# VH-VL binders against Uncharacterized protein aq_532: the designs that were tried, part 23

Target 1, 203 residues: Uncharacterized protein aq_532, of Aquifex aeolicus (o66814)
Amino acid sequence: SDYLLRAESLFSQLKDANAKEETPYLYGKVKGYYEAIKLYAVEYKEDRIKTLFTLMSKNTKKAVRGAYTEREPLTELITFEPRVYFEEYCDGIMDECFYEKHYEKEKFIELVDYFSLKRRVEFLRNHEGKYCAPFDFGMAEALFNAVSLELMQEKPDEKVLIALREKLEPILVMAEEKLRYAMKKELPCYRNRLSEHIGYWKP
Key: E = the ipSAE of ESMFold2; O = the ipSAE of OpenDDE; V2 = 0.75 times the mean of E and O plus 0.25 times the DockQ between their complexes.

## First folded at step 12 (VH-VL; framework fv_patecibart)

Design Q1 (from N1 with heavy chain R60Y K66T, light chain G30S; at its last look DockQ between E and O 0.55; V2 from the best seeds 0.00; counts 0 for: pae E 5.5 > 2)
Fold by OpenDDE, look of step 14:
Structure Q1 (fold): chain C 203 residues (1-203), chain A 121 residues (1-121), chain B 107 residues (1-107)
Amino acid sequence: as target 1 above (203 residues)
Amino acid sequence: QVTLKESGPTLVKPTQTLTLTCTFSGFSLSTSGMGVAWIRQPPGKALEWLAHIYWDDDKYYYPALTNRLTITKDTSKNQVVLTMTNMDPVDTATYYCAHTEWSDYFPFDYWGQGTLVTVSS
Amino acid sequence: EIVLTQSPDFQSVTPKEKVTITCRASQSISSYIHWYQQKPDQYPKLLIKYASQSFSGVPSRFSGSGSGTDFTLTINSLEAEDAATYYCHQYYSWPYTFGQGTKVEIK
């Protein structure tokens, strides 16, 4: 895929810019998107690749130009909202249509235990994962976004969903462990998140 | 599904040591993110946090009572024990144990019924 | 320690009326606050987590809002069964602390 080659180039640019040290959250995010793109490339899902590439490119640009600082807002989080999704799909007929379509998606939702993942990612997002686990948190968000994107498809790909979860789960575990430790011990990455500091916590 | 129950003496004399046991089910302290806390409430007064113990045996105490409190766990028995030394009538309160979880915003999502401990000579 | 101050301490309210309870933290705690309901002779029960998220099984008439230092618990339409003492709780930093409580009685 042309997008895969371009994604490789973007990731190289990110490394050349020392983004891992300067903008670890974005580095993780971009890396996560890159990993997702590689999975989609194997399955020839060009439409999803284009979407993820766009997100990857935006975050890469922020990182390379040095425009992103610790005080910048968190980047995009994509969530699959069944009610919202099917409301639009069903065009106001939220009875039989919603019921039927929701059940079609249910097996995929359950397959990845989506709402559990969502809760976990949101927990990290709301508890300064950016500061205490920037690499893992960024990557987790990106992969989660890919999971959400796949669930938004009319026909989700089961193989991709499984592969994405397999990548996402261990990263979530790491991020959660780091954040829990930081909160319990009130580490600087947690305590100084609202004050001026010179960088992210490095475990 | 998650249940907790406090047990121990309901009457303690001044200067004696209080030992309370929290027996729980529906979760394990071998599971990452899980914890148990002790909270007390004097009659007609507000809630007061006393101590935390987590799955990794990390412990936290209310500072003013740190030298009097000890919290331990027995994962195999699903029990958490709180000891409080040098009890005083001012320590008369209902003592609760509660489930904590560091994964979904919860500090105290499930509570025991509480046990009233009266300190009197 | 972080001090949580609730207001008011007590209020008597007619059924169907709106009840508002405020909790002010001595310093910013982001959204790291929970609300509990305690009825007479019962253990406290979780109502709202993380300032605004309803706990499972909690009636929709209960809601939470706020961030930083000022938080609010709202009962949109008071029912007789809502007579209780309500507590806010912060888990921002050790030691964990509670508000002094707000007692709500039915008029």
Scores: ipSAE 0.809, ipTM 0.918, lowest interface PAE 0.7, mean pLDDT 92
Fold by ESMFold2, look of step 14:
Structure Q1 (fold): chain C 203 residues (1-203), chain A 121 residues (1-121), chain B 107 residues (1-107)
Amino acid sequence: as target 1 above (203 residues)
Amino acid sequence: QVTLKESGPTLVKPTQTLTLTCTFSGFSLSTSGMGVAWIRQPPGKALEWLAHIYWDDDKYYYPALTNRLTITKDTSKNQVVLTMTNMDPVDTATYYCAHTEWSDYFPFDYWGQGTLVTVSS
Amino acid sequence: EIVLTQSPDFQSVTPKEKVTITCRASQSISSYIHWYQQKPDQYPKLLIKYASQSFSGVPSRFSGSGSGTDFTLTINSLEAEDAATYYCHQYYSWPYTFGQGTKVEIK
């Protein structure tokens, strides 16, 4: 559990660099990983915490560098790609056969509505979510990455998946609302992207 | 599965008001991100988007038609209503309603079968 | 308002041949474009979203590509059931507009 204390200490570096204002996407991503770490801490899952801390630390370093260089790159998006297979079912009445599509870990995919989450995060990523809703998008992306990583586990933890989903949904909705407003009003973050000098949209 | 169906008059006289109802199933306008659009197609011509409405009552109208169009929803009935005033023979078209989801790139992914509306004296 | 110009307006193609349909935007629209298929006397159906993402159930012979101002819908090996009119649709700048359509017939 010393990872939780180490995670909290990273915010001192972010504060010194003014990362919340200078690199709000990466700051949000660091915050999202921190929220995921806290969820895993209550479940005593130290190995998952280590993985998330590594991601949090890497994004912290990029946020600090980005704040001083005025550059803020998109960072990792981790997607779970379940294997697909088909089962054959035959109707004995008509001697007709059909195939039913199945996914690896289908129960857990359904539990969090994973494909919907993936589509929504990818949409934000592809449509200027970094500029129009940087903090919320960064946080949502990190929490989504945590969901993906849990689905990749041999035996995903249902309680953790539900908790991650509950944290993720309101943040994802906020990012989506900000982006939809920006698109409708054609705000500079969406229509007139010249550089990171433009500044981030504030509602 | 998502389905939509248009209903309303198939023949209107010039200057009358057209009212079309889209009744749908397989989704709800209480769900964040969901929307319904209206698109028309004059015979032998291209598709023309008219209006759409989202779950939070946010509304969009094609600018040249804004003064003639009104879109409303009844979430409890799974219905969306389009009203178009001052109909003219040039408005003769097949009118479609379609599902869209904002965070899924808001394409018109599921359509009703359409209803032909003829404007004739 | 962004104008989408499709080319060609009409194309008659023998079965199993490759079909290429282009859509040119009057300004850059990044990759914010969808493609629809409309068979005679039917409602339109979504084929491709976001320039290149196939919609569920769309045959693999359909693909989309392009960015900026020039976009392409490709049918690698034309089937008889692909005779239809194809439309591009941009969502970069409001109001969101359609192309004029490209009719594809079996020769």
Scores: ipSAE 0.199, ipTM 0.711, lowest interface PAE 5.5, mean pLDDT 89
ESMFold2, look of step 12: ipSAE 0.006; ipTM 0.454
ESMFold2 (binder alone), look of step 12: mean pLDDT 92; pTM 0.927
OpenDDE, look of step 12: ipSAE 0.759; ipTM 0.898
ESMFold2 (binder alone), look of step 14: mean pLDDT 92; pTM 0.925

Design Q2 (from N1 with heavy chain F106W; at its last look DockQ between E and O 0.02; V2 from the best seeds 0.00; counts 0 for: pae E 10.2 > 2, placed apart)
Fold by OpenDDE, look of step 12:
Structure Q2 (fold): chain C 203 residues (1-203), chain A 121 residues (1-121), chain B 107 residues (1-107)
Amino acid sequence: as target 1 above (203 residues)
Amino acid sequence: QVTLKESGPTLVKPTQTLTLTCTFSGFSLSTSGMGVAWIRQPPGKALEWLAHIYWDDDKRYYPALKNRLTITKDTSKNQVVLTMTNMDPVDTATYYCAHTEWSDYWPFDYWGQGTLVTVSS
Amino acid sequence: EIVLTQSPDFQSVTPKEKVTITCRASQSIGSYIHWYQQKPDQYPKLLIKYASQSFSGVPSRFSGSGSGTDFTLTINSLEAEDAATYYCHQYYSWPYTFGQGTKVEIK
């Protein structure tokens, strides 16, 4: 894929700019998108690759320019909003029926345990995990965005969803652990997260 | 007032194990946010961080020396113990223990007087 | 590990003159740096915490500034008692590291 080659080039630019050290959150985000693109490339999903590449490019540009500060807002978060519908069930008695709530694409939602992932990512986001776990958090968000994007498709790819979750879960655990540790130990990255002078903690 | 004092042998033979004890007062390692660190300084050289222990018994070591270092605490005695195995003349240094706390952004705000440990055959 | 490089290594200064010591980090560390003073045959003493906050009991002639990678310790009007070696220290990430030290002598 042409996009894959271009993605590799973008990622190389980040390395040349020392983005891993200077802008670890964006570096993580870009790396996450890069990993997702590689998965989609194997499955020949060009439409998803285009979207993820656009996001990757935007964040790469920010990182390379060095116009990123720790006070900058978090970058994009894509969330899937499943459609809710009700199904009627009857107990075999004509007048004994009830309605049960269902989600569109419930199979895939359950497959990746999407709502759990969403809550966990939002937890990190709400507690500003970018300060204490910038790389892992960034990468987790990117992969989560890919999961959300896939769920938005008319026909989600089960294989890709599983692969994305398998990549996301360990990274998410690391991010959560780092944040919780910082909270527990009252590390500067957490304690000073609202101050003007902050630094990302790198264990 | 916070005070710390290092104690232990001042002379160690090569390959032997060094055991140093830090006895402190003015704070407790049962208090959340408290920590004690060991720092050493070879004669005429810079300071080198060795190990940390926290109130919850979490520990950190200098990576290059991790396999040689063990830090423990006895909260009831207000003591922290550092052991360093396989001592070498290069490990000759003044060893300090220091207090650290989150509320002041984790500086080493109080130090012991230090104890000079010489490694020699 | 994060490397802290101090400058200069040594300086001889006349009393009442201004002394400036710099500490450069190998990467951005925000304000997660402390400064210590160590006089001959004494233990190090905390001077400045979190780049610019004076520790209790520290004379007002001592000040710290900087963020990111470049930090400065300033002694405004050097006193004879200020002859010592000064160290910067980062607590941004493990392992904690110190600068190589700056020795200040009185002319």
Scores: ipSAE 0.027, ipTM 0.629, lowest interface PAE 3.2, mean pLDDT 88
Fold by ESMFold2, look of step 12:
Structure Q2 (fold): chain C 203 residues (1-203), chain A 121 residues (1-121), chain B 107 residues (1-107)
Amino acid sequence: as target 1 above (203 residues)
Amino acid sequence: QVTLKESGPTLVKPTQTLTLTCTFSGFSLSTSGMGVAWIRQPPGKALEWLAHIYWDDDKRYYPALKNRLTITKDTSKNQVVLTMTNMDPVDTATYYCAHTEWSDYWPFDYWGQGTLVTVSS
Amino acid sequence: EIVLTQSPDFQSVTPKEKVTITCRASQSIGSYIHWYQQKPDQYPKLLIKYASQSFSGVPSRFSGSGSGTDFTLTINSLEAEDAATYYCHQYYSWPYTFGQGTKVEIK
């Protein structure tokens, strides 16, 4: 795939800027998008690859700029917001109706345990995951965004969702472990840090 | 093909510092998602995890031994080094290094052959 | 620290019989458990990852199951070469702990 080769070329820019060391969150996010692109390349899903490449490229640009300006902002979090529907069930004998709550794409949401993933990523994002587990959080966030984007498709691909979940879960657990440790020990990455000196306090 | 091999002294006196080197091939610790662990096994006893080092230089140590352990890597040589201070006869064990990877749920999928380290006078 | 308790510590089993080994975690660990086989005087080898996924080259008679706190390794029809010590290992939370081991021998 042309996009896979182009994605691989972006790492030259990251290497030249020393982004792995200088902007580890954004570097991790770029790596997460790359892993998603590789997964989609096996399935020849050009439209999904194009979207992911655009996100990867934008985050690469921010990582390179951030490495030289010592700025590393949080970037996009993409969430799928399923519509809620109520299904009526009426008992004609008793002439009574009952309602059952359903989500759009409920099967796919359950397949990847989407709401749990969303809560876990949001927790990291809101509790200094960028500083206490930058690589792991960035990668997890990108893979989560890929899951969200797949759920937004008219017909989500079950095999892709399972594969994305399998890549996401281990790195998400790692980020959560690093954050829990930092919170328990009250490490500087979680509290009492200066943005220009965050590297001094990272575990 | 992933391979790992432990090297270092096989006999250490009490109070001395043990230095073990894991030399590996078939992967690089510059690759995102890669890690190397050290695990030991006292003769006739269970496996005991000691330390991890990851591609991003994140390091983890078994808490009870944290003050005695140091793990480092030399990515250019494909080596990981474990240093353990103040050795005691109870630390006599076979020491293994092992590969682990994020995309596969972090199992110890490939192990070295192990090196027996005996701590005695 | 998560404690993994295996049962039994030891079992002697007639060839071709079914072997079950349990591993119980002191708290929920989802499916973050791996199983290893260690034959006498050998280094450990991965059998099952993530509770139920067979590692490459592992005979089909080996299977894993469970989630939460209770996990099982099953050998459907024991072969002579399966005499070994089996360990469970969790990768849910640091420190990453092993069970105490289960020794299986041929009766």
Scores: ipSAE 0.007, ipTM 0.533, lowest interface PAE 10.2, mean pLDDT 86
ESMFold2 (binder alone), look of step 12: mean pLDDT 92; pTM 0.932

Design Q3 (from N1 with light chain G30N Y91W; at its last look DockQ between E and O 0.02; V2 from the best seeds 0.00; counts 0 for: pae E 9.2 > 2, placed apart)
Fold by OpenDDE, look of step 12:
Structure Q3 (fold): chain C 203 residues (1-203), chain A 121 residues (1-121), chain B 107 residues (1-107)
Amino acid sequence: as target 1 above (203 residues)
Amino acid sequence: QVTLKESGPTLVKPTQTLTLTCTFSGFSLSTSGMGVAWIRQPPGKALEWLAHIYWDDDKRYYPALKNRLTITKDTSKNQVVLTMTNMDPVDTATYYCAHTEWSDYFPFDYWGQGTLVTVSS
Amino acid sequence: EIVLTQSPDFQSVTPKEKVTITCRASQSINSYIHWYQQKPDQYPKLLIKYASQSFSGVPSRFSGSGSGTDFTLTINSLEAEDAATYYCHQWYSWPYTFGQGTKVEIK
């Protein structure tokens, strides 16, 4: 894929810009998108690759320019909103009926346990995981965005969803552990997250 | 506690390849933010950074020596290996491996004791 | 590459005196500098990180200051055990580079 080659180039540029030291959250994010693109490339899903590439490119540019952590807001988060419908079930008595809630694309939602992923990512986001787990958090968000994007498709690709989940889960675990540890121990990254020179990004 | 130890030959002939291994404990290169660097110091001279490897297998090399250097990691063994080809007497130095971590602003906070490598015929 | 120039190269100092070592970068590196102490036949040890933050276990007599291109390592009251060579290190850009070192001896 042409996009894959371009993605490689972008990632190389990011590396050249010393983004790990300067913008570790963005570095993680870009890397996450890059990993997702590689997965999609195997499945020849050009439309999703293009979308992810756009996001990767935007964040790469931002990372290359260099940003102060305190000045940089959280980047984009894509969430899938499934349609809900209700089915009526009656127990042989017309007066004893109940409605059961169903979700559009329930099979795929369950496959990746999407709502659990969403809650976990939102937890990291709400508690500002970018300060104490910037790499993992960034990468997790990117991969989650890819999951959401896939679920938004008319026909989600099961293989890609599974692959994304498999990549995302360990990263989420690491991010969560780091954040919780930082909270528990009141580490500087957490304590000083709202102050200047919080100590994890290059000014 | 973080510990690092360099191992490898202490005597190398000119044009030969040097292979050094850094064995470490107290951290894992599977953990994001972690890195290991190689730094050398010729006798009586200043420190010189050589190579750096990160948890995600990203690598950095000193440009002037890039073509001669290869850094790899074995996360399962907690080892980082540095290879340097075409050794010359000018490459005689004490070679150090050092730990880096993002949470500390990426300093070389822990070092091995170093290993003196002499290049001589 | 960024060149770090330390001054002086050598300093002989009487105990309890103040020691000042400067490190000048060829370009602005903000605060992306670390200081190391290396005693004879020993590996370098981190003293100051990010220009002014003391590393764990470092005596309070050591301090760092500066921003941009000019940085200073200060030993407020020199002790005999402080005889060593001190290096500044920049991590602003690749390749990482060190100063040439400042050797501090005790009179």
Scores: ipSAE 0.775, ipTM 0.888, lowest interface PAE 0.8, mean pLDDT 91
Fold by ESMFold2, look of step 12:
Structure Q3 (fold): chain C 203 residues (1-203), chain A 121 residues (1-121), chain B 107 residues (1-107)
Amino acid sequence: as target 1 above (203 residues)
Amino acid sequence: QVTLKESGPTLVKPTQTLTLTCTFSGFSLSTSGMGVAWIRQPPGKALEWLAHIYWDDDKRYYPALKNRLTITKDTSKNQVVLTMTNMDPVDTATYYCAHTEWSDYFPFDYWGQGTLVTVSS
Amino acid sequence: EIVLTQSPDFQSVTPKEKVTITCRASQSINSYIHWYQQKPDQYPKLLIKYASQSFSGVPSRFSGSGSGTDFTLTINSLEAEDAATYYCHQWYSWPYTFGQGTKVEIK
């Protein structure tokens, strides 16, 4: 695939700009999209690859520019918001009706425990994950975006979802462990941001 | 100190709706990372998870019971309410509420003392 | 749904001896497991979180280990007060299931 070679070229630009040290969050995010592209290349999912490459390219440009300007913004978080519907069930014997709650794509949501993943990524994003675990959080965020994008598909691919989840989980755990350590030890990455989140930090 | 206490009826007739309230102190469900779970234990049997509610109002239910369970919270009163419809004698159990927290890997670290709910005619 | 199978279901152990309880998951759950103790007529108490991290106030004789599919709770020197039922619980994937329990008695 031409996209895989182009993605590798973008990644090389990051190395030349020293983005891993200068913009570790964006570097991690680009790395996460690259890993997702490699997964999709094996499955011949050209449309998914194009979408992920666009995101990778956009974040690469921001990482390279950020390395030169010492600015590293948070970038996109893509969430899948399933519709909820209710299905009526009536007991003919009792002549009583009950309602069964369903989510759009419920099978796939359950397959990857999507709501748990969303909660974990959002918590990191809202509690200094960018500063306390920039590489791991950035990479986890990109892989989570790939999961969301797959769930948005008309027919999500179960094998790809499992593979994305398998790549995402250890990285997400590492980001959470780094943030937990930083919070408990009140490291500068966490402590220097505490005053900016007054409402969030009052138990 | 985190404390939780379950309250509600101890005797329920088949087909009735059970409403249990968990009243807690020492934390708030308005605080990011916090959650409350419901777990039950039929007499002489293993623990069975029923539901979670989290600070962001995300809710999870045991799949086999999802159409019978509703969990809600009132953060101003430090309460979580579990409603279980169409009670059956098989639902006789001790019902517990428990605290859980993101920063601690979501264990059930503090439990209420439990309330026995008997379902019989 | 992930099934947690504990072994043994029951164990009668001489005081001061080592107790080993295993929990096997039907698929890899990395280290996303917690252990609980429930003494007779009491509510459950957290012992070990995240496979191996002791909860506050838990005696040092309790330890946890394992990753992937196979996990172990160890009581290095059983005390009379440790007679209880022990449960493993996974939080890797919803629904978050418990093992069936292991009852430990004093011989």
Scores: ipSAE 0.007, ipTM 0.560, lowest interface PAE 9.2, mean pLDDT 86
ESMFold2 (binder alone), look of step 12: mean pLDDT 91; pTM 0.927

Design Q4 (from N1 with heavy chain H52R R60Y; at its last look DockQ between E and O 0.11; V2 from the best seeds 0.00; counts 0 for: pae O 7.0 > 2, placed apart)
Fold by ESMFold2, look of step 14:
Structure Q4 (fold): chain C 203 residues (1-203), chain A 121 residues (1-121), chain B 107 residues (1-107)
Amino acid sequence: as target 1 above (203 residues)
Amino acid sequence: QVTLKESGPTLVKPTQTLTLTCTFSGFSLSTSGMGVAWIRQPPGKALEWLARIYWDDDKYYYPALKNRLTITKDTSKNQVVLTMTNMDPVDTATYYCAHTEWSDYFPFDYWGQGTLVTVSS
Amino acid sequence: EIVLTQSPDFQSVTPKEKVTITCRASQSIGSYIHWYQQKPDQYPKLLIKYASQSFSGVPSRFSGSGSGTDFTLTINSLEAEDAATYYCHQYYSWPYTFGQGTKVEIK
């Protein structure tokens, strides 16, 4: 699609700015959105590609500017907040009534283990994942955002959700392993970071 | 749902080795992110954590006690074992095991009922 | 190691009144703190994680706030079942440590 070609062209701007080295979190996030766009392009989901491209473009601009200004902010986290409802049911044998909690789109939430993904991404975000595993965390965050956006659709696509989850899991695990190591060893990325400059973990 | 229970001796003589077993259900240490911790509480005093073990056998020990502590797991039995050498009356405490999950901010979210261990001649 | 100092050590409170418990860290710990409740002769129960996130099933009257060195646990309207000792716990720097506890009882 036209968006896919435009998405690919953004990497020339990132290369010119040396964003992979200067703004690795945002570079990873842009890469994550690009991978999600490729998944949607296979399924001809132009409207969903447009949304992801807008996010990718926004983060590309921030990565390029950040490389020049030595500033790399955290960017958007998109969470799907399902509506909760309660169903009352009664056990005629026990003569008791209970409430059962239900979520909208429960089938799709379970398909990707969404609440687990959300907690894991939020944990990384709250515990210096940006500094200790910038590329992996950025990429995982973008793929998670794509999962959230798909769950927000009126009719989520199961094949896309599975593909996003399969792409997301190994990257999320790598980010988690890097952060856990950094925390155990109290590496500078986790503790005693450089002032205004980015202090990233280096293997 | 998640339950843990401590077992082992309640009376130990000074210099002896304490061995405590945590038996749990409702989760498995074959599951990525899962861990079990040991915490103690001397009578009338604050909580003190001791050791932690995760599903991938990664282990953490309280530094001041690291030479006295050993934590191991048996994933198939849903058990975690804490060994503490050279017991002293100051080690008299209630010993708890607790569930923790690394990516859930690794708090001690579910606890066993605890077992009081008294160190006395 | 990081020392957590809670204040007050003890508080006797009329039901429905507000309870405020503070925890001060000996150095900045960001928001890397949990709060626990321990009722008499019971094991501890997690209330708040990461300074302000309520644990599942915790009543909304419990809230946490703060960052850096000063943290607060608030019970907006004390219930009879809230009589307990409350502990803060930091996980910023190894070894992870607990506060000394704050005992809350009903008048």
Scores: ipSAE 0.095, ipTM 0.673, lowest interface PAE 6.1, mean pLDDT 88
Fold by OpenDDE, look of step 14:
Structure Q4 (fold): chain C 203 residues (1-203), chain A 121 residues (1-121), chain B 107 residues (1-107)
Amino acid sequence: as target 1 above (203 residues)
Amino acid sequence: QVTLKESGPTLVKPTQTLTLTCTFSGFSLSTSGMGVAWIRQPPGKALEWLARIYWDDDKYYYPALKNRLTITKDTSKNQVVLTMTNMDPVDTATYYCAHTEWSDYFPFDYWGQGTLVTVSS
Amino acid sequence: EIVLTQSPDFQSVTPKEKVTITCRASQSIGSYIHWYQQKPDQYPKLLIKYASQSFSGVPSRFSGSGSGTDFTLTINSLEAEDAATYYCHQYYSWPYTFGQGTKVEIK
C-alpha cells in the first residue's frame, strides 16, 4: 500500500525530529497509528488506512514543528457511541431499528470488550496520563481510535479487532501501572499536572 | 422502548435504611455499555447524583454519601437496588433511577417517574 | 468537583419571547454538558446533549451552544408548555454535577 510506505516515511521524520524526547505523547500517538496501519495494510480496506494515515500525518506535523513550550495538548479520541451512531442511522427512530442494529454490533463490542477499553483509556485521559505515561498513553489512544473506527464500520472486521486489542491491551497495562504508581507516590509528573511544566516521568 | 420505574417505601424513619428498587425494560444490564444511575431531588431543590452501576458491575458513589450507599444489580430481573443507611430528614427527596451508558460523557437519556421518600418520625 | 452555575435562577417571560439560560463551569469541560427540562411534578427529561445536539423529540425552538466553560440554552420562541426548570449537567469529571437550575415561568 502506498499509505504504508508514506506512513513509514512519516514515522522516520518523527524520529529525526527527536519527537520521542520533545513530544513523547505525540510520538506514542503516531507510533500507535503506524502500528494500526500496518495491521490494516495486510488485508484490509484502504478507506480505513486512509483515515488512520490522515490522523497520523496530522499528529506527525504537530510533533515535527517543534519543541512545545507549553503543555502537550491531548489530541483526538474517537469513540463509538451506539446511541449517537444508531440515532443517525435510524433517522432518529430509536426503537426497533436501534435495537436490531445494536444487537448486530453487540458481538463485536463484546469481542473486544470495547467499553472496558474505553473506560481504561478515559481513565488515563482524565488523570493526566500524558504526563506520567506519555508514550504508552499516546499509543493506547491511537490504537483505541482504530478500534472505535472499526466498530463504526457497517461490517466490522473480527480479525482486525482482535489484532488491535492484542496490541492495545499490553500498552494499556503499562500506561495504567505507570499512572497508578505516579498517583500513589505523588510523583512530580502527577503533582505538577496543573502547572505549565513540560516534564514527563520516566520509569 | 426504555422504561424505568422506582419502587420501595415512601416513608422511612430516621436512622433506618432505605431500600429502593429500579425495575427497567427496553435494555439489559447484560449488554456492554449499559448502566443505571440513581439521582435524587429534595423538594424544590436541585438534582443530586447518588450512584451508578454498569453492566460489568462497576459502581460509583457520590463521595459525600459513599459510606451510606450500596448499589447492586440483578440482571436476570432487570433490577437495580439502591440501599441508603442511616436516613435523616435531610434525605427526604424524590428518588429517580435513570438509564445511562458508559462514555463518561453520556447523558441520562431515560428516567423513571421517581418516588418520593419522606424521612420522618 | 466541577461546579456549574446557572444564570439566572428565575425568569418570567412572555410567550413568543426569546429565553436565554447560561451555565458556567468552574473549569473547562469541552462540550460535555447536557441540558434537562423538568416540568412541575414531572421527572427531568433530556433536552440537549453534548452542548448543542437536540435529543429526540425536542422542538426546534430549543438549541444549545457553547464550549469550554460557558454554555447557553436558548428557547427561540417561548411556548406556554415550556414553563419548567432547566438544569445543566456535566459528565466530564467525577463526581458528575448539576447546575442549581433555572426556573422559567410564563407571564
Scores: ipSAE 0.016, ipTM 0.556, lowest interface PAE 7.0, mean pLDDT 88
ESMFold2, look of step 12: ipSAE 0.085; ipTM 0.669
ESMFold2 (binder alone), look of step 12: mean pLDDT 91; pTM 0.897
OpenDDE, look of step 12: ipSAE 0.013; ipTM 0.572
ESMFold2 (binder alone), look of step 14: mean pLDDT 91; pTM 0.903

